# Designs tried in a protein design chat: VH-VL binders against q9umr5. Part 284

Target 1, 268 residues: q9umr5
Amino acid sequence: SYKPVIVVHGLFDSSYSFRHLLEYINETHPGTVVTVLDLFDGRESLRPLWEQVQGFREAVVPIMAKAPQGVHLICYSQGGLVCRALLSVMDDHNVDSFISLSSPQMGQYGDTDYLKWLFPTSMRSNLYRICYSPWGQEFSICNYWHDPHHDDLYLNASSFLALINGERDHPNATVWRKNFLRVGHLVLIGGPDDGVITPWQSSFFGFYDANETVLEMEEQLVYLRDSFGLKTLLARGAIVRCPMAGISHTAWHSNRTLYETCIEPWLS

## First folded at step 12 (VH-VL)

Design gj6 (framework fv_mavrilimumab)
Fold by ESMFold2-Fast, scan of step 12:
Structure gj6 (fold): chain C 268 residues (1-268), chain A 123 residues (1-123), chain B 111 residues (1-111)
Amino acid sequence: as target 1 above (268 residues)
Amino acid sequence: QVQLVQSGAEVKKPGASVKVSCKVSGYTLTGLSIHWVRQAPGKGLEWMGGFDPEDGEPVYAQRFQGRVTMTEDTSTDTAYMELSSLRSEDTAVYYCATVSYDWETGRYSFDYWGQGTMVTVSS
Amino acid sequence: QSVLTQPPSVSGAPGQRVTISCTGSSSNIGAGFSVSWYQQLPGTAPKLLIYGNSNRPSGVPDRFSGSKSGTSASLAITGLQAEDEADYYCQSYDTSLSGWVFGGGTKLTVL
């Protein structure tokens, strides 16, 4: 029978936003138990990512315990970062496919409507002043703000992304890497027409250098140092890249062609 | 804030069509998602369909597919539900309701309801 | 039969607590979709009572509370009053039907 699927949403999303995704899964894999985690919805999606990781961890434990053959994760947008941390902090996860659906895995450096709502007079060039403060780090969106022109501030102030990516040292880094490497497949999905994730290649562990030139995953220090296992996963053939043009940020979970091409093959 | 006012009671013969209206006041129709729910005498609530608040397209419950059409006239702030090939079991009160997203909680709800329109189907 | 199962009736005396259950399945409440509750007084349109499992709209007294666990939800009414006598409906979204679903309704009688 099919492995259960756990869905982790993004900023201001709710379980209703995934109705089409669940319909697609039911059509192609009938009988699959799919659970959208109805936690940190609405305004609570702005809570610090480590707090969200703790809450989602408590929710996934009983689901994983009931599925000895393993589970799949589908993690959308900000939710992909929550799932990155879950896979690192859980000594006993049994995740087969981790499907990262347009998530800013190397961070965000772009003016989004949600950032404009929170900080309406700020441009992306000066958001580092707010996000890299202790107050700013109490908001999830600032936990993955990655200003390529102030990388020193990002490394010193990021309470979440710099740590989970191994860009700054942490006492638990060796254990986090060991746990993350237990994943069967890392499926990366994203595309140039997303319009929110900036650069869109962040969904594939690419990111801006100081000149805003995108460097792909294999040129990143986190990959070269194998800080949390990307190089090891790629060598095992466990990383899948599935870029698709023509899909806006809010449409990744409701596009049938994307589902059939990038998600369906990884649901066993 | 929002008020929904529905058209008056209708009596129809089997095989006829009925078109119920829902006039929006206190807000503009373009900012709202209108759904339709019916209730047969002495029975429970049954969702028929409505404009999806995320997709912006009408979605109909499977048992009404091919018989129901939901439309909107933004110039008059009026939503319509037309049900064709009427049967005696279509006798019911038909309600329109707004489906709204609460940003604070991340939740959808049917928050404002019309007064209902009684449709009686009899020969 | 309704996709969401409610008891057809519950009763209580003034001042007592009553609980109304709403039992779903893996395609609705179990899939993570939230539950709303509606109160319908005789001869009137339904009124939103609880949304998103446990949230109260403005004007709904705190005697009404909602909760969700697994594939089920419940509505609790404490300090029962005569004016609470009504039909109560739960609601969620169902992926197998690709639509919104209501429970069969529960008639609350205040004795």
Scores: ipSAE 0.825, ipTM 0.908, lowest interface PAE 0.9, mean pLDDT 92

Design gj60 (framework fv_mavrilimumab)
Fold by ESMFold2-Fast, scan of step 12:
Structure gj60 (fold): chain C 268 residues (1-268), chain A 123 residues (1-123), chain B 111 residues (1-111)
Amino acid sequence: as target 1 above (268 residues)
Amino acid sequence: QVQLVQSGAEVKKPGASVKVSCKVSGYTLTELSIHWVRQAPGKGLEWMGGFDPEDGEPVYAQRFQGRVTMTEDTSTDTAYMELSSLRSEDTAVYYCATVSYDWETGRYWFDYWGQGTMVTVSS
Amino acid sequence: QSVLTQPPSVSGAPGQRVTISCTGSSSNIGAGFSVSWYQQLPGTAPKLLIYGNSNRPSGVPDRFSGSKSGTSASLAITGLQAEDEADYYCQSYDTSLSGWVFGGGTKLTVL
């Protein structure tokens, strides 16, 4: 009787990382069919996000087809951006709840161990030189790199995030907006102690201005222009914000209190 | 290079406890996740528990919870599995094994195995 | 019974192809967890044969291959040899048990 749940993982992640989440769902909603998509696991999570969107799309189509009453998506970290694109490019998705679990929805601007692995000598202030090149855009992390001090380069070079957020024009923008607006609920989860997503408010569509002052979603141009439907969803009562302190980046899918507070209510 | 060497065979009476050791060489215990798997004579493999490679805490199969304890001594690179309230059906070879994570594929498996320790529970 | 079901035995002649199935459910293989395979020669500890559904560790000949589809996995052995006579176990993770699970094992007999 419960809608099936599809889980999309994050950077350097796999199905095993979600074992606790699946156990929580089984406890509270026994009989729920939960599938963690084991595509682009580990190092393959570095593949360009549009490539990942295509592969995940092929995997979710048969699951959605079998569930005429709808499905739920739980999308973690980088996976939340994949799910954003899926909801836009699929003309016939039947997603009820899209649960975005600490995903950098407005982008990333912060030094992390993942960046040190890829670019050992680069600081966040210099990464724009690599990421906003054609070569850099072949790496998933560069697809959502959003340097607030080089916003002109971000807008021109981002092959993924600037397009999905409607920050740069695209021929399919109107169709993508229409498709995204079919979602039942957009549940945004994140918090100040994440330690990886920078700024953490990116998980709630907030982001840095040129002075690194965080502006919340309602002050963002993409919201004010309603570029892909955020203003419409908020007016409809479809956006849920669930911030929680005390949770590190790798613990969002394994914290019981978070699950009960932010995820469980949306798994009809 | 990684090698797991287990303690010798044990014979115990019903109701007793047994503590099996697993010494790690060629690597440090702190960089490995040790799990325990048993095999009754002529039967299949049964996972008992181990240290979770992500959480770093011991987790036990429900069937053994309450009578199994798994510990590690990093100063001697030795892992231990203690099973209490022994029954005749606990007669088995007990293996320690490492659980490896390959970041390239994002997957987990039992990589290196000890030679096994025969525990016989006699009436 | 095991939550991962394997046939108790399979047999073949030298040079033939044999396959060993591992049937799971929605709480393990069907939930997206990977499958590994182990070979156990008589009187010895298990040895890793295949990891992450289809990958071979160094030293394992390419006659051994693994695959996963839906709720099941398979181990294929081509060019069967006498030294392949052993027990074979599949292994995955199960969320309903909150733990690692092994299949019941398959004894491969070579003529």
Scores: ipSAE 0.719, ipTM 0.859, lowest interface PAE 1.3, mean pLDDT 91

Design gj61 (framework fv_mavrilimumab)
Fold by ESMFold2-Fast, scan of step 12:
Structure gj61 (fold): chain C 268 residues (1-268), chain A 123 residues (1-123), chain B 111 residues (1-111)
Amino acid sequence: as target 1 above (268 residues)
Amino acid sequence: QVQLVQSGAEVKKPGASVKVSCKVSGYTLTELSIHWVRQAPGKGLEWMGGFDPEDGEPVYAQRFQGRVTMTEDTSTDTAYMELSSLRSEDTAVYYCATVSYDWETGRYLFDYWGQGTMVTVSS
Amino acid sequence: QSVLTQPPSVSGAPGQRVTISCTGSSSNIGAGFSVSWYQQLPGTAPKLLIYGNSNRPSGVPDRFSGSKSGTSASLAITGLQAEDEADYYCQSYDTSLSGWVFGGGTKLTVL
């Protein structure tokens, strides 16, 4: 009766972190088949995002094939970017709800414990020197590093985010847009107390301008040009925005109120 | 290096309670989660509960809910498991084990085990 | 009854390969939760042998390997030795029980 749910985790994460989410789903939608993709866990989450997209693609194909009525995706943090690319590269996906849990959809620009753990001597102001090198682009976190003070370097060096957002040309852009537009609902979740995703509005396709002033989705060139279908989806009524305060980055998948308010309604 | 040392064997009558201790050395209890697993003579392993390494709160297997209490004393690095209303079916070896996070694989593992405490319930 | 099903026994001769299966369901292995394996020698506490489906702790020889597919996992032991004679248990997390679960155990006899 309920569509299967596929969960894609984030940076340095694995399936155990989603135990509460799966228990909530079982309580409200008993019988739902939920699969957390047990790929690119721990250190492997640092591998280039295009490599992760390939691996996750191979894992979702048989799940989608067994569910002719469609599937739902719940994609957390970095996993939300993986899911964006999956929806674009798969010309036959049958995703109904794509639920993005605090994912840096327009990129990341902030000093976090993750970055300090990986690059202890780096600050957000100078990380562009590492991330926008060919070597840096071999790390997932650099694939979505978006320094608003070095937009020229981001546009030229980003091997992942600039391409899937249509900020730099790609031969497959038209096909990627067509594929992405097949999604039934794009559910965006995030909040000001996340503490990791910077700016937090990146989870809603907002981002810093050159003065570090946040411009919301509707002011982004990506939206205005409808580069991958955001404007079209919004016009269809297919974009849902569900901001919630009081939730830290590691708690999006374990907060019952968040689940009931933002996730449960989209799990048909 | 982590070492777990459990209290000695106990013999109890039906209806009594038993409290088993597990002393941690080589690490602090604030950095580890302790879980409890039992094994009846000639039978398999049965998870009873422990402190969730992400939430920091005790969680118990449904079968033991209402009869088991797990506590930790960080000042002595000692974990405790108390089981009440003992029945003959509770005769088993009780193990404590550490649950740690391996950042390289993103996995939680029950990596160190105590020597076990034999609890015999008989009249 | 255990939620993870293992064969009660398996046997092999020195130098041979044996495989021990662990069959779960959609609420545990099928949901994406990883599988650990434990070796219990007679009269001793269990010892972690494999974690995260296929990872070996330091000191575990590479003739022990783990794998996972769908709702099942398996432990493979190559080059069997007499000292491998023990009980082997698989373990995963189960969302319907909201807790950790062990398989029923497999007794390995080296003939």
Scores: ipSAE 0.821, ipTM 0.905, lowest interface PAE 0.9, mean pLDDT 92

Design gj62 (framework fv_mavrilimumab)
Fold by ESMFold2-Fast, scan of step 12:
Structure gj62 (fold): chain C 268 residues (1-268), chain A 123 residues (1-123), chain B 111 residues (1-111)
Amino acid sequence: as target 1 above (268 residues)
Amino acid sequence: QVQLVQSGAEVKKPGASVKVSCKVSGYTLTELSIHWVRQAPGKGLEWMGGFDPEDGEPVYAQRFQGRVTMTEDTSTDTAYMELSSLRSEDTAVYYCATVSYDWETGRYTFDYWGQGTMVTVSS
Amino acid sequence: QSVLTQPPSVSGAPGQRVTISCTGSSSNIGAGFSVSWYQQLPGTAPKLLIYGNSNRPSGVPDRFSGSKSGTSASLAITGLQAEDEADYYCQSYDTSLSGWVFGGGTKLTVL
């Protein structure tokens, strides 16, 4: 039978937002047990990412323990970063496919409606002043804010993303890398018409240099240094890239063609 | 503030159709998702369909697919539910309700309800 | 044939605690969809009592509380009062039916 699927939502999402995804899975893989983790919904999605990681960890442990053949993770937007950290901090996870659905894996640098709601008068060029403060780092959005014009501040102030990407040293880095490498497949999904994730290539571990020119994953120091295992996974054939045009940020979990092309093949 | 006022009771013959209205006051229809729920005498609540609060398109319960049509007139702040090919089993009180998203909790629920419209199908 | 199962009736005396169960499956509550509860007094429309598993709308006293675990949810009423006598319905979303579902309802009698 099919491995259980665990879904981790994004910013201001709820389990209802994934109803179409669950219906697609039921149609193609009938009998699959799918659980959307009903934690950190609404305003609570703004909580610091390390707090969210701890809460989601407590929820996934019993699910993984009951599934000795393994589980799949589908992690949307901000949720993809939570799942990155889960795979690193859990010494005994049994995740086969980690499906990252338009997640800002190298960070975010763009004006969005989410940021305008929180910081209505701020522009992306000024947000570093708020996000790289101790107060700002108490908001999940700021935990993955990556201003390419203030990379020194990002590296020193990011309490989450710089650490899980191995861009700044951490005592647990070697253990986190070992744990992350246990994953069977890293499936990366994203596209140019997302409209929220900026640059969209962040979903594929690409990001801006200081001139706002996008450098792809293989040109990133985190890849070249193999800081948490990307180079090793790619050499193993474990990284899947599935870009798709024409999909807006809130439609990744409700597009049938996207599901059939990028998600369905990895749920066996 | 939000109040839903439904049309009056109807008596129909088997095979006829009925169209129930739900007028929104104290708020605009464009900012609300209206759903329809029925209750047969002495029985429980049954969801029929409504406008999806995320997609903005009507969705219908499988049991009513092909027999029910839900529409909205934003100029009069009125939602409608039309049920065709009526049977005696369709005798029920029909409710309209608003479905809203609470930004603080990230939850959807049916928060305001109309007074109900009794539809009796008899021969 | 409700997809969410509730006991048909429950009873208690004034001041006591009662709980009303709502049993679902892997396609609804078990899949992570939240549970809402509605109170219906005789001859009236349902009223929202609890939403999102455990949240209370303005005006609902704190003696009403909700919880969710696994494939089931529960409504707890403490300090029972005569005016609590009503029908109570749970509600969730179901992916097998692609729609919202209600429990069969529980009649609460205050003795």
Scores: ipSAE 0.807, ipTM 0.898, lowest interface PAE 1.0, mean pLDDT 92

Design gj63 (framework fv_mavrilimumab)
Fold by ESMFold2-Fast, scan of step 12:
Structure gj63 (fold): chain C 268 residues (1-268), chain A 123 residues (1-123), chain B 111 residues (1-111)
Amino acid sequence: as target 1 above (268 residues)
Amino acid sequence: QVQLVQSGAEVKKPGASVKVSCKVSGYTLTELSIHWVRQAPGKGLEWMGGFDPEDGEPVYAQRFQGRVTMTEDTSTDTAYMELSSLRSEDTAVYYCATVSYDWETGRYVFDYWGQGTMVTVSS
Amino acid sequence: QSVLTQPPSVSGAPGQRVTISCTGSSSNIGAGFSVSWYQQLPGTAPKLLIYGNSNRPSGVPDRFSGSKSGTSASLAITGLQAEDEADYYCQSYDTSLSGWVFGGGTKLTVL
């Protein structure tokens, strides 16, 4: 029988947005119990990511407890960061495949329609003034804002991403790393035509340097220092990279070819 | 604010087609997704189809696929539902309804309904 | 046939509490899709009563409440009034049918 699948949505999303993904899973793995976590929908998706992690944790615990053979996570966009933290804070998770679907794993630095809607007078070059304040860190978007021109401010002020990436020290870092390393597979999905996640290589733990040149995962200090286990996972053969061109940000959960190529093989 | 006004009652013979209209006022049709739901006398509600609010294309319930066509005329803010090859069991009240995204809660809702159009299929 | 199961009828006296169940499956409510409830007074179009499991549109009294657990949802009506006599329908999305689905409806009689 197939392991249960838990889906964590993104910014301003809801369970309806995943209807196509669930239909694909039902076609290829009939009988799979798939649950889209119906929490932090709509404007609640703007709440601080640590608050979302606590809420999703409460929902995930009973599902994992009922599945001793393990579960799979499919985590979309901002939801991929929630799942990153979830796997670190849970001492007893039994996640086999963690499928990160176009999530800004190293952060976001780009003008998007979401950002223009929320902060219409702010450009990416000056958002650091808002996001790296205590007030700004009460918004999920600011929890993963990563300005490569103010990396010192990001490292000092980020209450979420810098901590879960091990870019800034935290008392729980050793336990978080141990917990995260229990994951069976880390499946990274993203692509150049996403149009929202900037740089798109953030979905693969790549990111801008101070000159806005993208450095891939293996060149990141986070990887080189093995801060939360990326180097260990890669050496173990547990990291899967599945880039695909031609897919816009809102289409990752509704593209059949993407599903068949990048998601389906990891749903045992 | 939004009001849906449907066309009047129709009486059709078996094998004919019927085209029900739904005029949108208080808002423009391009900003709304219209779905169709029918109800046979003394029976429950049955979703027939509508324009998917995310995909922007019409989607039809499987039992009506091949017999139903849903279209929109944005110049007159009017949605249409045409059902062909009518049978006696198609006798029902046909409703149009708006489907919208509530950004506060992240939910899709069937929030405004037309008054209904009675379609009677008899010889 | 309906994929969401409701009791065909329920009854209560004025001032009492009534609960209407809506039983789904893993392809709809169990998959995380939200539940809406509609009230249909005799001779009228359905009216949105509850959406997104538990949210009320403006103008709906707080004596109407919705909840969801597992594969099922419930509509609770407290302080039952004669004007509540109507048909009630639950609704969700179903992935096996790739479409929206309604329950079979429940006729509420106020005794």
Scores: ipSAE 0.786, ipTM 0.888, lowest interface PAE 1.0, mean pLDDT 92

Design gj64 (framework fv_mavrilimumab)
Fold by ESMFold2-Fast, scan of step 12:
Structure gj64 (fold): chain C 268 residues (1-268), chain A 123 residues (1-123), chain B 111 residues (1-111)
Amino acid sequence: as target 1 above (268 residues)
Amino acid sequence: QVQLVQSGAEVKKPGASVKVSCKVSGYTLTELSIHWVRQAPGKGLEWMGGFDPEDGEPVYAQRFQGRVTMTEDTSTDTAYMELSSLRSEDTAVYYCATVSYDWETGRYNFDYWGQGTMVTVSS
Amino acid sequence: QSVLTQPPSVSGAPGQRVTISCTGSSSNIGAGFSVSWYQQLPGTAPKLLIYGNSNRPSGVPDRFSGSKSGTSASLAITGLQAEDEADYYCQSYDTSLSGWVFGGGTKLTVL
């Protein structure tokens, strides 16, 4: 029978938002047990990512324990970062496919309605002053704010993303890397028409340099240093890249063609 | 402070159609997702369908697919549910209800309900 | 057919605690869809009592609480009062049916 699938949502999402995804899975892989974790929904999605990681960890442990053959993770938007951290902090996870659905894996540097709601007078060029404060780091969206013009502040102040990406040293880095490398497949999904994730290549571990030129994963220091295992995974043949044009940020979990092309093959 | 007011009771013969209306006040219909739920005498609640709050398209319960049509007239802020090929087991109170997203909790719920419309199907 | 199972009736004396169960499956509550509860007094439309597993709308006293675990949910009523006598329905979303589903309902009798 098929491995269970665990779905981790994004900013301001609900489990209802994934109904189409679950229906696609039931059509192609009937009998699959799919669980959308309904933790940190709505406003709670703004809580610090390390707090969310702890809560999601408690929820995934019993699911993984019941599935000796392994589980799959589908992690959407901000949820992809939660899943990155889960795979690093859990020394006994049994995840086969980790499917990252338009997640800002190298961070976010773009204006969004959510940021303007939280910080109405701020522009992306000025958000570093708020996000890289201790107060700002109490909000999930600031945990992955990555201003390429203030990389020194990002490296020193990011309490989450800089640490899980190995961009700043951490006592647990070696253990986190060992744990993350247990994953069977890292499936990266994203595209140029997303409209929210900026740059969209962040979903594929690409990101801006200081001139806002996008450098791909293989040019990133975190890849070259193999800080958390990307180079090792790529050499193992475990990284899958699945870009698709024409899909907006809220449509990744409800597009049938995207599902059939990028998700379905990794759910066996 | 949304209020839903439904049309009055109907008596129909088997094979006929019925069209129940739901007038919205306190909000514009375009900002609401209206769903329909029925309840046969002495029985429980049964979801029939409604406009999906995320997709904006009508979705019908499988049991009613092909027999039910749900429409909206935004000029009069009125939602409609039409059920065709009526049978005696369609005798029920039909409710309209709003389905809303609470951004605080990230949850959908049926928060406001109409008073109900009794439809009796008898020969 | 009811895909969410509730006991047909439950009873208690004033001041007691009663619990109403709602048993689902992997296609609804087990899939992570939240549970709402509705109170229906005789001759009236249902009223939202609990949404999102445990949240109360304005005006619902804290004697009513909801919880969810695995494939099941429960509604707890503490300090039972005569006016609590009503039918109670749970509700969730079901992916096998691609729609919303209600439990069969539980009649609460206050002795």
Scores: ipSAE 0.810, ipTM 0.898, lowest interface PAE 0.9, mean pLDDT 92

Design gj65 (framework fv_mavrilimumab)
Fold by ESMFold2-Fast, scan of step 12:
Structure gj65 (fold): chain C 268 residues (1-268), chain A 123 residues (1-123), chain B 111 residues (1-111)
Amino acid sequence: as target 1 above (268 residues)
Amino acid sequence: QVQLVQSGAEVKKPGASVKVSCKVSGYTLTELSIHWVRQAPGKGLEWMGGFDPEDGEPVYAQRFQGRVTMTEDTSTDTAYMELSSLRSEDTAVYYCATVSYDWETGRYPFDYWGQGTMVTVSS
Amino acid sequence: QSVLTQPPSVSGAPGQRVTISCTGSSSNIGAGFSVSWYQQLPGTAPKLLIYGNSNRPSGVPDRFSGSKSGTSASLAITGLQAEDEADYYCQSYDTSLSGWVFGGGTKLTVL
């Protein structure tokens, strides 16, 4: 029998966007119980990420309790950050594979249509003025806004990403690291043609330095200090990197080749 | 606001084809996805197919595969549903409906419906 | 058979509460797909009544409410009125069929 799969969607999404993914899983792993969490859909995806983490936590507890052999998480875009926090705050999670579909794991620094819709008069260079305020931190996208030219403001004001990445001290950091390390596999998926996640290497824990040069995961202070367990997971052979070109941001959950190559092997 | 106006009633013989039209007004067809739902006399609603609002490609219910073709003419804001090899069981009211992304909920309701086209298949 | 199961009929007196169930499975409602409800008055096209499990379009009275739990959904009508006599259909997406599915419909009679 296959482990249950829990799917966490992204910004302005809902369960319908994952219909193809669920159909692929049913074809290759018939009988798998797959649940897309139909919470924080559409406009509600703009709620602060800690609020979303609490709601998703309440939803995953009974699913995990019914599956003593473990569960898999597939988390798309912003949803990948929700899943990062879930794995850290849950002392008793039984997640085997955590599959991150094009999630901005080190943050976002790019103009997108979503951002222009929300803040039509703001450019990426000026968004730090809004996002790093208490008011701005009430919006999910600002919780992972990471301006490489104002890293001091990011570290001080980010109420979510800087904390879960261990970039700023937090009293729960040791427990969060211990909990996160319980995961069986961390499967990172992303690619250069995404068009939304900027830089796209953020999906692999790479990010801009102050000159907007991308430094990959192994050059990040977070990795080198092993702040939440990336170095430990890599040493265990538990990190899988699956980059794929030719896939736009809204197609990660509906591309059959991507599914067969990057997702299917991790759904025991 | 959106209105859907369908073509008039049709009477067809078994083995014939019927093509029902659905004219969109108050909005453009390019901003909407049209789906088709039928209802046999005294029976429930049955989804036939439509243009997927995310993929932009037509998708058909399995039981109509090979018999149904759905097309759209964006220059006239008109969608079409053609059903071939008609049988008496195809006697029904055929509805078109819009399916569009609702940003508030992230969902895809069938929010506006045409008045229906009665298709009678009899010899 | 219908993949979404509704009772064929329900009845109530004016002013009462009635509920209409919609029972699905792991391939539709249980997989996390939302439920919409449609009201069909005699001789008319269906009208969207509830979408996204519990949201009302503009113009739908607050007497109508929707909910979803597990593999099932429910439509509740409070303060029942004569004009509520109609057929009610639930709808969701089904991954085994790769398409949209409707319930078999429920005829509401106001006594």
Scores: ipSAE 0.819, ipTM 0.905, lowest interface PAE 0.9, mean pLDDT 92

